VH-VL binders against NAD kinase (nadK). Designs and how they scored, part 10

Target 1, 268 residues: NAD kinase (nadK), of Syntrophomonas wolfei subsp. wolfei (q0aze0)
Amino acid sequence: MKIILVNNRFKENTEKKAQEIAGQLSALNVEVIIDNGLDEPYAGTVDFIMVLGGDGTMLRAARRYGQRAIPVLGVNMGTVGFLSNIEINELAEYLPLILREEYSLEARMMLEVAVFQQQSLLTRVFCLNELLLRSNSPRMLSFALEISGQKLEPYRGDGLIVSTTTGSTAYSLSAGGPIADPQLDAFIVTPVASHIINKRPLVVSPEREISLHLLEEREAIIGIDGQIKMDFGAENRVLIKRAPHPLLMVNLKAKPFFTSIDRSLQRQ
Below, E stands for the ipSAE of ESMFold2; O stands for the ipSAE of OpenDDE; V2 stands for 0.75 times the mean of E and O plus 0.25 times the DockQ between their complexes.

## First folded at step 17 (VH-VL; framework fv_ixekizumab)

Design p1 (from n2 with light chain S32F; at its last look DockQ between E and O 0.01; V2 from the best seeds 0.00; counts 0 for: pae O 11.2 > 2, placed apart)
Fold by ESMFold2, look of step 17:
Structure p1 (fold): chain C 268 residues (1-268), chain A 121 residues (1-121), chain B 112 residues (1-112)
Amino acid sequence: as target 1 above (268 residues)
Amino acid sequence: QVQLVQSGAEVKKPGSSVKVSCKASGGTFRSYAIHWVRQAPGQGLEWMGVIIPIYGTADYNQRFKGRVTITADESTSTAYMELSSLRSEDTAVYYCARGSYDWEYYGMDVWGQGTLVTVSS
Amino acid sequence: DIVMTQTPLSLSVTPGQPASISCRSSQSLLYFDGKTYLHWYLQKPGQSPQLLIYEVSNRFSGVPDRFSGSGSGTDFTLKISRVEAEDVGVYYCMQSIQLPYTFGQGTKLEIK
C-alpha cells in the first residue's frame, strides 16, 4: 500500500505529526510520501491520501490529486471544518479500516477552470469550492456571462462567484448564495455586489459550460479556492466545466452536514 | 506491463445472455478505465461502454439501450460485460481495453485478446 | 454522437511508397484544455487493435517514425512515409472528446 500524507509546512504541529504518522505507517509496511506543498504533486501510483489539517489543506490536496481515482481522508488537527472526517486522536482507531479499504466514499463535484489569453490556453486548474472573479480596483467590473452558449445580460458589480455545492458554504454564502446539499452536482453562480437589480444567484446544471470575460478594460483577479490568484484583463476569457472526476472523500465516521447547517440557519 | 486477459469464446442462442470477463494484471485496477469495444465479423469497431472501478458506475453507448451491463470486481481485478437479449447481430469479437482515467483523453492503450461470441440457432 | 468518416476505405500500396488516410469528424475535437482528442489505431490481421497515434500527432511507444499524424478541428490525416509489409491491416481513427467514443469505418491497407 502507498499513501500520500498531505500537510501544511507553515504549521509546525502538522509537519511534526506528519513525520510521526509516516513512521508509524512505515512500521506497518506502508510506503509513505509526504506532500508538504514544497514539491510538485507526486505523479506515481497511490492508493490513499491522508490530509492532516483543516479545510485549506484539503483544498490544496483536492487541486493536486482530486482528478485521480484516489480516496482522500480529512484528518482534523484542531478546529473542525467542513471537509475533515475524523480527528487526529481517532486515527489509530480507524487505521485498520483504512488498511483493509473498509470505508465508504462520498463524491464531491469539482470545477475545471481554463483561462485563456485570446485563443491561447494560459492555465488549467481544478478546484473544490469556487472560482471568484473580482475587481482589483475601486471601480466596478462590466463583464459577460455565457452559459452553454447563451449570453446573459451584462453584469456590473464587484464580481462573480462560480462554486460547487461543496463551495456553497464558503465565499458563495457570504455573497448571498444558497446553501446546497454537497451530494448534489450543480454550479452555483452568485453575483458579488451587483449593480444590476434582479441579478439573483443561479443554480445551474453540472452539464453546462460557463464562460466569463470583461466587457471593458479593468484590473480584475481570478481567485481559485481562495488560494490561487491570477490577473485577469480584457484579453482573457475563463471557461468553467464540471471536472471529469469528483473528489472521492473518505467517510469513516458520520459527519452530519444538515445538523450543523440547520443549527446555523436557526441562529440567523 | 499491464495485461488484459479475457474469458474464452462463447456460443449462445438468441434471447440468452453472455457475460465476458476481463482480468487485469500489472497495474492499479480500481483507478483505471476499462472500456468494452466489439467488432462484428469483417466489420469495424463499436464502443460499448466504460467503467472506472473505484467510481462504481459505468457509462454506456445508448445504442445498446439497457441490454449491456458493465461491472468490476476489485478483489479479483476483473471487469465484466454482460449483454442480454442476444440477437444474431450481436455475433462479434468483444474486446476490453484500458485507458487510464489520468489520461482519459488519451485513448485506449492496452487491449485484451478478444472474446468471440457467436449467436446462432 | 460524433460521426467519424474515413477515406479511403481501402488502399493498396506498393512497398516503399507512401500512404495517406483521411479522417473527418462531424464536430470539432478540440477540447477547452487546448488538446485535440483524435487517435489512430492499427488492427493487424488476426490481432487486437493497437494504439498508433494519440492526440493527433503523438506516436505511441514503439511506433516507427514512418507513421505521422496531422490535422486540426475536424480534419485529420495519418501518413505512412514508406509502407512496409508489417503495416498491412485496418486503420481506425477514434475520438475521445465525448461519450460515446466513436471510430471511423476503418481503412484496409494492403500491399500490391
Scores: ipSAE 0.064, ipTM 0.620, lowest interface PAE 7.0, mean pLDDT 87
Fold by OpenDDE, look of step 17:
Structure p1 (fold): chain C 268 residues (1-268), chain A 121 residues (1-121), chain B 112 residues (1-112)
Amino acid sequence: as target 1 above (268 residues)
Amino acid sequence: QVQLVQSGAEVKKPGSSVKVSCKASGGTFRSYAIHWVRQAPGQGLEWMGVIIPIYGTADYNQRFKGRVTITADESTSTAYMELSSLRSEDTAVYYCARGSYDWEYYGMDVWGQGTLVTVSS
Amino acid sequence: DIVMTQTPLSLSVTPGQPASISCRSSQSLLYFDGKTYLHWYLQKPGQSPQLLIYEVSNRFSGVPDRFSGSGSGTDFTLKISRVEAEDVGVYYCMQSIQLPYTFGQGTKLEIK
């Protein structure tokens, strides 16, 4: 068995724990690769990905490895979040099950985000939470939203979020989006607008495509999962689809989503 | 325009604690990281820690050996930095500063006005 | 921790003349995504620091074009093509590739 341990380079405790776990796994004749985010993603075949840390680390792991259809386990290390399945102190208990591959998987829809410059593709990224289009100034943006070729009325505001249901508890929530069942596949389109009253979020079928572009010459930013940022201007377009592959999240421990929402959000 | 407004100057005794606030206005609080940086009189800048409100997680400079606690209240768009076991060497101007959500890009683009904390017997 | 070293620590410049500040890091600030996480700040007398340059060479909004940044890996330079009175203050380089963030010692720029 070959396992990738993903930790957060900004959190020394996760690095230390990764080393400890790597030692333990090696003693069990498991091949271990540690990914702290400083190097390129491991390109070889692996059987399992263990993410040590919080939601941010999981998001990075998902972008790096999610398209490879590898089971990904979130191991929380005392942080607030929605993407971890077990706690670090529970790892020893569940390790035998992991090694025997006795676990269930939960498929989480990811976004495929393509950013264009005229007709040229600038970048394509898969992400677990959301794409954000926001102004890079205190001034509002004007932008066009298309859903499966249907042109909506122009949006005017600070920005727009296109989120998965997984991402519904992230930035979309702060912007007034609904909390969505993570077992549901859907786009959540949440306006980020301080000056527009009663602009409601949209819940959109994962079978549809979403397109955004600016209607004026303004400086904007595209954000992906809050961890990737790029400039976005009038000459750019973004196309959002359901990723062809979901993230396969390991479910070792039952974790009721709705009963834990208040507890998790109260810490913020 | 986005602004960070900090609490007023503090005078503290050695061994006591101080809590400085940093209120954000004119923008979305959750989409950014809040850093704390201090500057002793006539000295350079020292990074103390950071919090990401959306995750409620904070990281610290280990040089402070656990004396620093950073928190955030999203309902008031306010970040806090508490420094305990104060020493004379902690006399400094303390700044909050906004960084990107991922705290890697763009640097710290908005700074508070600073809060002078004086530690004297 | 990554050590940031600036040179010189002080600089006296005649208005209209150019200025150059060097910043060296103890390890590479180039990330695997191709970005280099080196930034420049200016702290004017009695004020808070302000962002000048991010990611080596990008001028922050409102920063005059007389400011420019360059460099790669571990060696970086901030240049002012024509120093003005309003440019007086202390300049800091900072790395953000890993925690803790660390600053250079600062370079004090004065007008002759």
Scores: ipSAE 0.009, ipTM 0.461, lowest interface PAE 11.2, mean pLDDT 90
ESMFold2 (binder alone), look of step 17: mean pLDDT 90; pTM 0.937

Design p2 (from n2 with heavy chain Y105G G107Y M108F V110Y, light chain S32W; at its last look DockQ between E and O 0.01; V2 from the best seeds 0.00; counts 0 for: pae E 15.8 > 2, placed apart)
Fold by OpenDDE, look of step 17:
Structure p2 (fold): chain C 268 residues (1-268), chain A 121 residues (1-121), chain B 112 residues (1-112)
Amino acid sequence: as target 1 above (268 residues)
Amino acid sequence: QVQLVQSGAEVKKPGSSVKVSCKASGGTFRSYAIHWVRQAPGQGLEWMGVIIPIYGTADYNQRFKGRVTITADESTSTAYMELSSLRSEDTAVYYCARGSYDWEGYYFDYWGQGTLVTVSS
Amino acid sequence: DIVMTQTPLSLSVTPGQPASISCRSSQSLLYWDGKTYLHWYLQKPGQSPQLLIYEVSNRFSGVPDRFSGSGSGTDFTLKISRVEAEDVGVYYCMQSIQLPYTFGQGTKLEIK
């Protein structure tokens, strides 16, 4: 068995723990690759991915490895979040199950985000939570939203979020979006401080495509999962689709999503 | 260990151009942004611009009024900063710095050793 | 552009004594992701700047615990609990919430 341990190089505790776990796994004849984000994603075949840390680390892991259809386990290290399945102190207990591949998988839809400059593709990324289009100035944006060729009325406001159901408990929630069942595949389109006060979020079929572009020359940014940031201008377009493959999240421990929402959100 | 190694010192005439290189090693090139910062003698730090190789995008401090061009070669893990129409005021040490762009904030965790560019008649 | 203002611009400290540097931004450095994009750098004499503190209060690898950062919104402080000779140099705060990135004027720390 070959396992990737994903941790945060800026969090010393996760690095140290990754080393410890790597040692333990090696003692069990498990090949271990540690990914702290410094190097390129491991290109070889692997059987399992453990993410040590919080939701942020999981999001990075998802972007790096989600397209490879590898089971990904979130191991929480003292943070509050939605993407971890077990706690670090539980790892020893569940390790035998992992090694025997006795676990369930939950498929989580990811976004495919393509950013264009004119007709040229600048970048294509897969992400687990959301894409954000936001003003980079105190002034509102004017931007066009198109869903499967249907042009909506121009949006005016600070920005717009396109989120997965997984991401519904992330920034979309802070912006007034609905909480969505992670088992549901859908886009959630949430306005950020729209000039239309009662502008409602949209729940959109994952079969549809979403396009965004600015209607005026204004400074804006694209954000991905709250981690990737790039400038976005009038010459840019963004196309959002359902990723062709979901993230396979490992369920070792039952985690009741709806009954834990209040607890998790209040602690954040 | 991550290192940014810059090209050597330059002496240039006013009106000419200078191109400084910054080679990254010990880490991934495409996983980070490369920023350029200059420092005039006895002065503070001034951000010049950035390139994100994986996106093929560059952005600049508009104070340079289009005189600066930043490029990157992924095959050699090298970023370049070209400054044209040089003036005496452009005399400075020019630094490249690595910054994250896809996770864990946007700060410069590693810096080049600096390249002194002297503009004199 | 976001203006970063440091105070004082120079500081002379007796070894073993504490030091404090203030940095104020012209606008909030709190971003939508919940992070505050204020960082501190130290440039020792004859060297390149080096990262000291990132995101207000996080010490970079290898940075001694005598260094600490605090603040929120637009007001930030770098503190050195016990200044040592090796701490001599120019300290810069920097914002990275918006392009162009901008630095403070720098604070020169000297030993008495």
Scores: ipSAE 0.010, ipTM 0.490, lowest interface PAE 10.5, mean pLDDT 90
Fold by ESMFold2, look of step 17:
Structure p2 (fold): chain C 268 residues (1-268), chain A 121 residues (1-121), chain B 112 residues (1-112)
Amino acid sequence: as target 1 above (268 residues)
Amino acid sequence: QVQLVQSGAEVKKPGSSVKVSCKASGGTFRSYAIHWVRQAPGQGLEWMGVIIPIYGTADYNQRFKGRVTITADESTSTAYMELSSLRSEDTAVYYCARGSYDWEGYYFDYWGQGTLVTVSS
Amino acid sequence: DIVMTQTPLSLSVTPGQPASISCRSSQSLLYWDGKTYLHWYLQKPGQSPQLLIYEVSNRFSGVPDRFSGSGSGTDFTLKISRVEAEDVGVYYCMQSIQLPYTFGQGTKLEIK
């Protein structure tokens, strides 16, 4: 059995705990690859991914490994979020079940995002929560949104969020979008401009393709999961699809989404 | 190590159905694509369809007019391909193959031994 | 469907000599993600196919370095620098840029 152990090297308690867990797994003849964010993603075959940390560390793991259809377990290290399943002090209890693959999986839709300069592909990334298009200056943007070939009335405002249902409780919520059941597959398209009354959030079928481009020259950026930033100008386009694979989140301990909404949102 | 073991050869009459099994061992089953490819005697390879077991939904080569059904059973780590309304031109060796772990399994890294289905008389 | 055309359909090679197999697709296999979805398989006599090369030029694990792939767009080549007896069989190219996946008609390699 081979496991990737994902942590954040710059958080001291996470680094030390990762080494302790790697030692425990090694004693059980489990191969452990530590991904602390400094190196390229591990390219070889693995059976399981364990994420030590909060939602931010899970978002990075999802971008790096989510398309490989490998089970991913979120292990909370103190700060409660939406993407952890068990607490670090419960790991020993659940480890035998993990090693025997005695757990269920919850699928979470991801976005596939392609950024172009004219006809040339600049980058392709996957994200778990959202893509943000926003102004990089005090001036508003004028931009076009197209959904499966349907051109909507031009947008004018600070920007736009295209999120998954998992991302509905992140930036999209702060911008006025709805809370969505993460078991649903959908795009949630949320304008970033609370003063624009004529443009409301849209919930869109996951089978649609979403396209964005600027209608005039402005300084803008594309943000991915609040962790990747790319310059975006009039020569660029973004295409957004449902990713080929969902993130496969391991479910060892019940965490009822609806009964926990108020408690989880208090920590945002 | 990953291994795909298929069910044995079958002889069928025209108009009947056949169901070929593909049992995976030595690796994770539920998250890897299982493809089906056939090869008529003396002919090349023909892709039939694919399933990723955790989705439970398959994609098919539409030339078969809906005669093919691909399923998976996670409890036994086994994928199945059923071909109905058999014709003599369906005589072929049927292979299962595992898709790669890099991207949707769009190339096949491990293959089963093949199952000969003969449609005659 | 994307048509894959292999040339030659058969070849006979003296051991130790090079061999070259061409594969052409009816459409570009370059996808918007920057990858080219062209792969090569070998089917030895009496065996199932086995992967040789994926994404034009990447050698699969355990494949000898005498096998190499090249090409772009619609034109691709598999080369064997020094043919050995174990290389006999039928070679297939395959595209996976779109459904249905399609194979070339195969190139049979024999030893003289």
Scores: ipSAE 0.000, ipTM 0.421, lowest interface PAE 15.8, mean pLDDT 85
ESMFold2 (binder alone), look of step 17: mean pLDDT 92; pTM 0.950

## First folded at step 18 (VH-VL; framework fv_ixekizumab)

Design q1 (from h2 with light chain S32F; at its last look DockQ between E and O 0.01; V2 from the best seeds 0.00; counts 0 for: pae E 17.2 > 2, placed apart)
Fold by OpenDDE, look of step 18:
Structure q1 (fold): chain C 268 residues (1-268), chain A 121 residues (1-121), chain B 112 residues (1-112)
Amino acid sequence: as target 1 above (268 residues)
Amino acid sequence: QVQLVQSGAEVKKPGSSVKVSCKASGGTFRSYAIHWVRQAPGQGLEWMGVIIPIYGTADYNQRFKGRVTITADESTSTAYMELSSLRSEDTAVYYCARGSYRDSYYGMDVWGQGTLVTVSS
Amino acid sequence: DIVMTQTPLSLSVTPGQPASISCRSSQSLLHFDGKTYLHWYLQKPGQSPQLLIYEVSNRFSGVPDRFSGSGSGTDFTLKISRVEAEDVGVYYCMQSIQLPYTFGQGTKLEIK
């Protein structure tokens, strides 16, 4: 068995713990790769991913490895979030199950985000939470939203969020979006400070395709999961689809989503 | 060592259906894709379809026009390929093959022994 | 569908001599992830196909170093530096960048 430990190199405690766990796993004849974000994603075949840390680390892991159909376990290390399944002090208890591959999986929809310049593809990424389009100035943006070729009335505001249901408890929530059941596959399209006061979030079928472009010569920013940023201008278009495959999140311990919402949100 | 063991040879009449099984042993099943490839006598290899058991999704070569159905049973580590409305030109050796999905770089690294399906009146 | 074209379709080689097989694809097999999804298989007489080379130039486990793959984009080559009797069979190139996967016609290698 080969396992990737994903941690955050900027968090000393996660580095130390990753090394400790790596040693323990090695003693059990498990091959271990540590990904602390410093290097490119490991390109070899792996059987399991343990994410040591919080939601941000999980988002990075999902973006780096999610398309590879690898079981991903979130191991919380004293942070508050929605994406961890067990606590670090529980790992020893569940390790035998992990090694025997005796666990259930929960599929979480991811986004496929493609950014174009004219007809050329600039970048394509997968992400677990959301794409953000935001103004790069105090001025509002005017932008067009198309859903499966249907052109909506132009949006005017600070920006727009296209989120998965997983991402509904992230930035979309802060922008006034609904909390969605993570077992549901859907897009959540949430306006960011629209000049139209009653502009409502949209819940869109995962079978739809979403496209965005600016309607005027303005400077904007595209953000992915709050970790990737790129410039976005009038010559650019963004196409958003459901990723071909979901992130496979490991469920070792029951974690009721709805009963934990208040607790999790109050701590953020 | 991972092995794929297929079901035995079949003789079928035109218009009937055949279902070939492919059982994986000696390794994991969930983390791989199972491809089906056939080879008519004296001919080359033709890709028929693929299933990713962990996702439960299958894709097909459209040349078969919906006659192929691929399924998988994770509990038994077995994949199945059913071909309906059989014709004489469907006479071939049918192979299952394992492909990496977690790391799609390695091609089809393990093959079954093949199953001869003969369609004759 | 991506069309894979092999040349030659048959090859007779004296043992110890080199062999070369070409494979051309109708479109580029370079993926945006930087990998090129071209593979080579050998089907020995009476056996199932077996993987020889993956991603253009990587020898699969157990494959002798006399086998090598090269190429880029749409043009690929499999080379055998010193052909042995055990190398007899039909060689296939295959693309896996796009569904449906497609194979070349096959190249039959025989010993003179």
Scores: ipSAE 0.020, ipTM 0.585, lowest interface PAE 5.3, mean pLDDT 91
Fold by ESMFold2, look of step 18:
Structure q1 (fold): chain C 268 residues (1-268), chain A 121 residues (1-121), chain B 112 residues (1-112)
Amino acid sequence: as target 1 above (268 residues)
Amino acid sequence: QVQLVQSGAEVKKPGSSVKVSCKASGGTFRSYAIHWVRQAPGQGLEWMGVIIPIYGTADYNQRFKGRVTITADESTSTAYMELSSLRSEDTAVYYCARGSYRDSYYGMDVWGQGTLVTVSS
Amino acid sequence: DIVMTQTPLSLSVTPGQPASISCRSSQSLLHFDGKTYLHWYLQKPGQSPQLLIYEVSNRFSGVPDRFSGSGSGTDFTLKISRVEAEDVGVYYCMQSIQLPYTFGQGTKLEIK
């Protein structure tokens, strides 16, 4: 059996714990690959991914491995989040179940984001939470949103967020979007500081294709899961679709979303 | 464009409290972080706390040991900072500033004009 | 709390000459998202602080190109290639990687 341990190089306690767990697993004849963010994603066959840390570390794991249909377990290292399933001090209890593959999986929709320069594909990336289009200056943006070829009235404001339901508790929430049940598949489209009163958050079918481009030359940024940033200008367009594969999150322990929501948000 | 306008200067006695207002215009109020920063005469900047109005609760610099209360009123797009049990060392200019709660791309990019609070007998 | 230490605390510069200000943090400001959350502010006499540089090296809109930032990890530098009279004030570095946000002590720049 081969497991990837994902941690954050710059969080000392996660690095130490990853080495400890790797040693324990090796003693059980489990091959372990540590992904601390320094190297390219591991390309070989892998049976399981264990994420040691908070939601940000899970987002990187999802981006790197989410399209490969590999079970991913979030292990909380002391900070509250929405994407962990068990606590680090419970790992020994659940390890036999992990090794025997005795767990259920919960599918979480991901975004496929394609950014173009004029007509040329510049990059394609997958993400779990959201794409953020925002101004990179104190000037407001003027931009167009199209949903499955349907042009909406132009937007004016600081930007726009296109989020999954999983991402509804991230930047979308800060911009006034609804909290959504992560078991739903949907896009949540949340304006950021819109000058146009009629521009409310939209909940959109996952079968739709979403397109964004600027209507005036302005300095703007595309952000992906708060972790990838790229310049975005009048020569660029972005297309957003449901990704081909959902993230497969491991469920070992019941983790009630609705009863934990205030605690999780307050501690982030 | 987003603007932050603060209430006027205050003179207070030790042991009393002060409530400084910060009115925002030119954008959605409830989703943006409002920070409070103070500056004692001739000294540097000190972060006091933050609120994102949609949460309704705030995070504080523990240095102030529960003497500071930050609130927001969405209907008037106004944030408030109240400092209680005032002492002479609380004499400072108090600023409000806008930024994202956990995604401070610019840090604090829009600042109010400042409110001088003087604590003296 | 992350401690931010600036050097020097005061600086007298002949107009047209360069200036350099250092800022050191007590821990890395590099986030796992690849961003480094270090910013520079200028407070001109009698005014509120204004943002100059965000995320180490990005000049805020409207800031002259004579201002530049550099650094990584825990060590950062603000440079002014040619100091002008309008650059007088106090310069602060600030980290926004975690709460509480913390500022350096400030560097007062004067024209001599």
Scores: ipSAE 0.000, ipTM 0.379, lowest interface PAE 17.2, mean pLDDT 84
ESMFold2 (binder alone), look of step 18: mean pLDDT 90; pTM 0.938

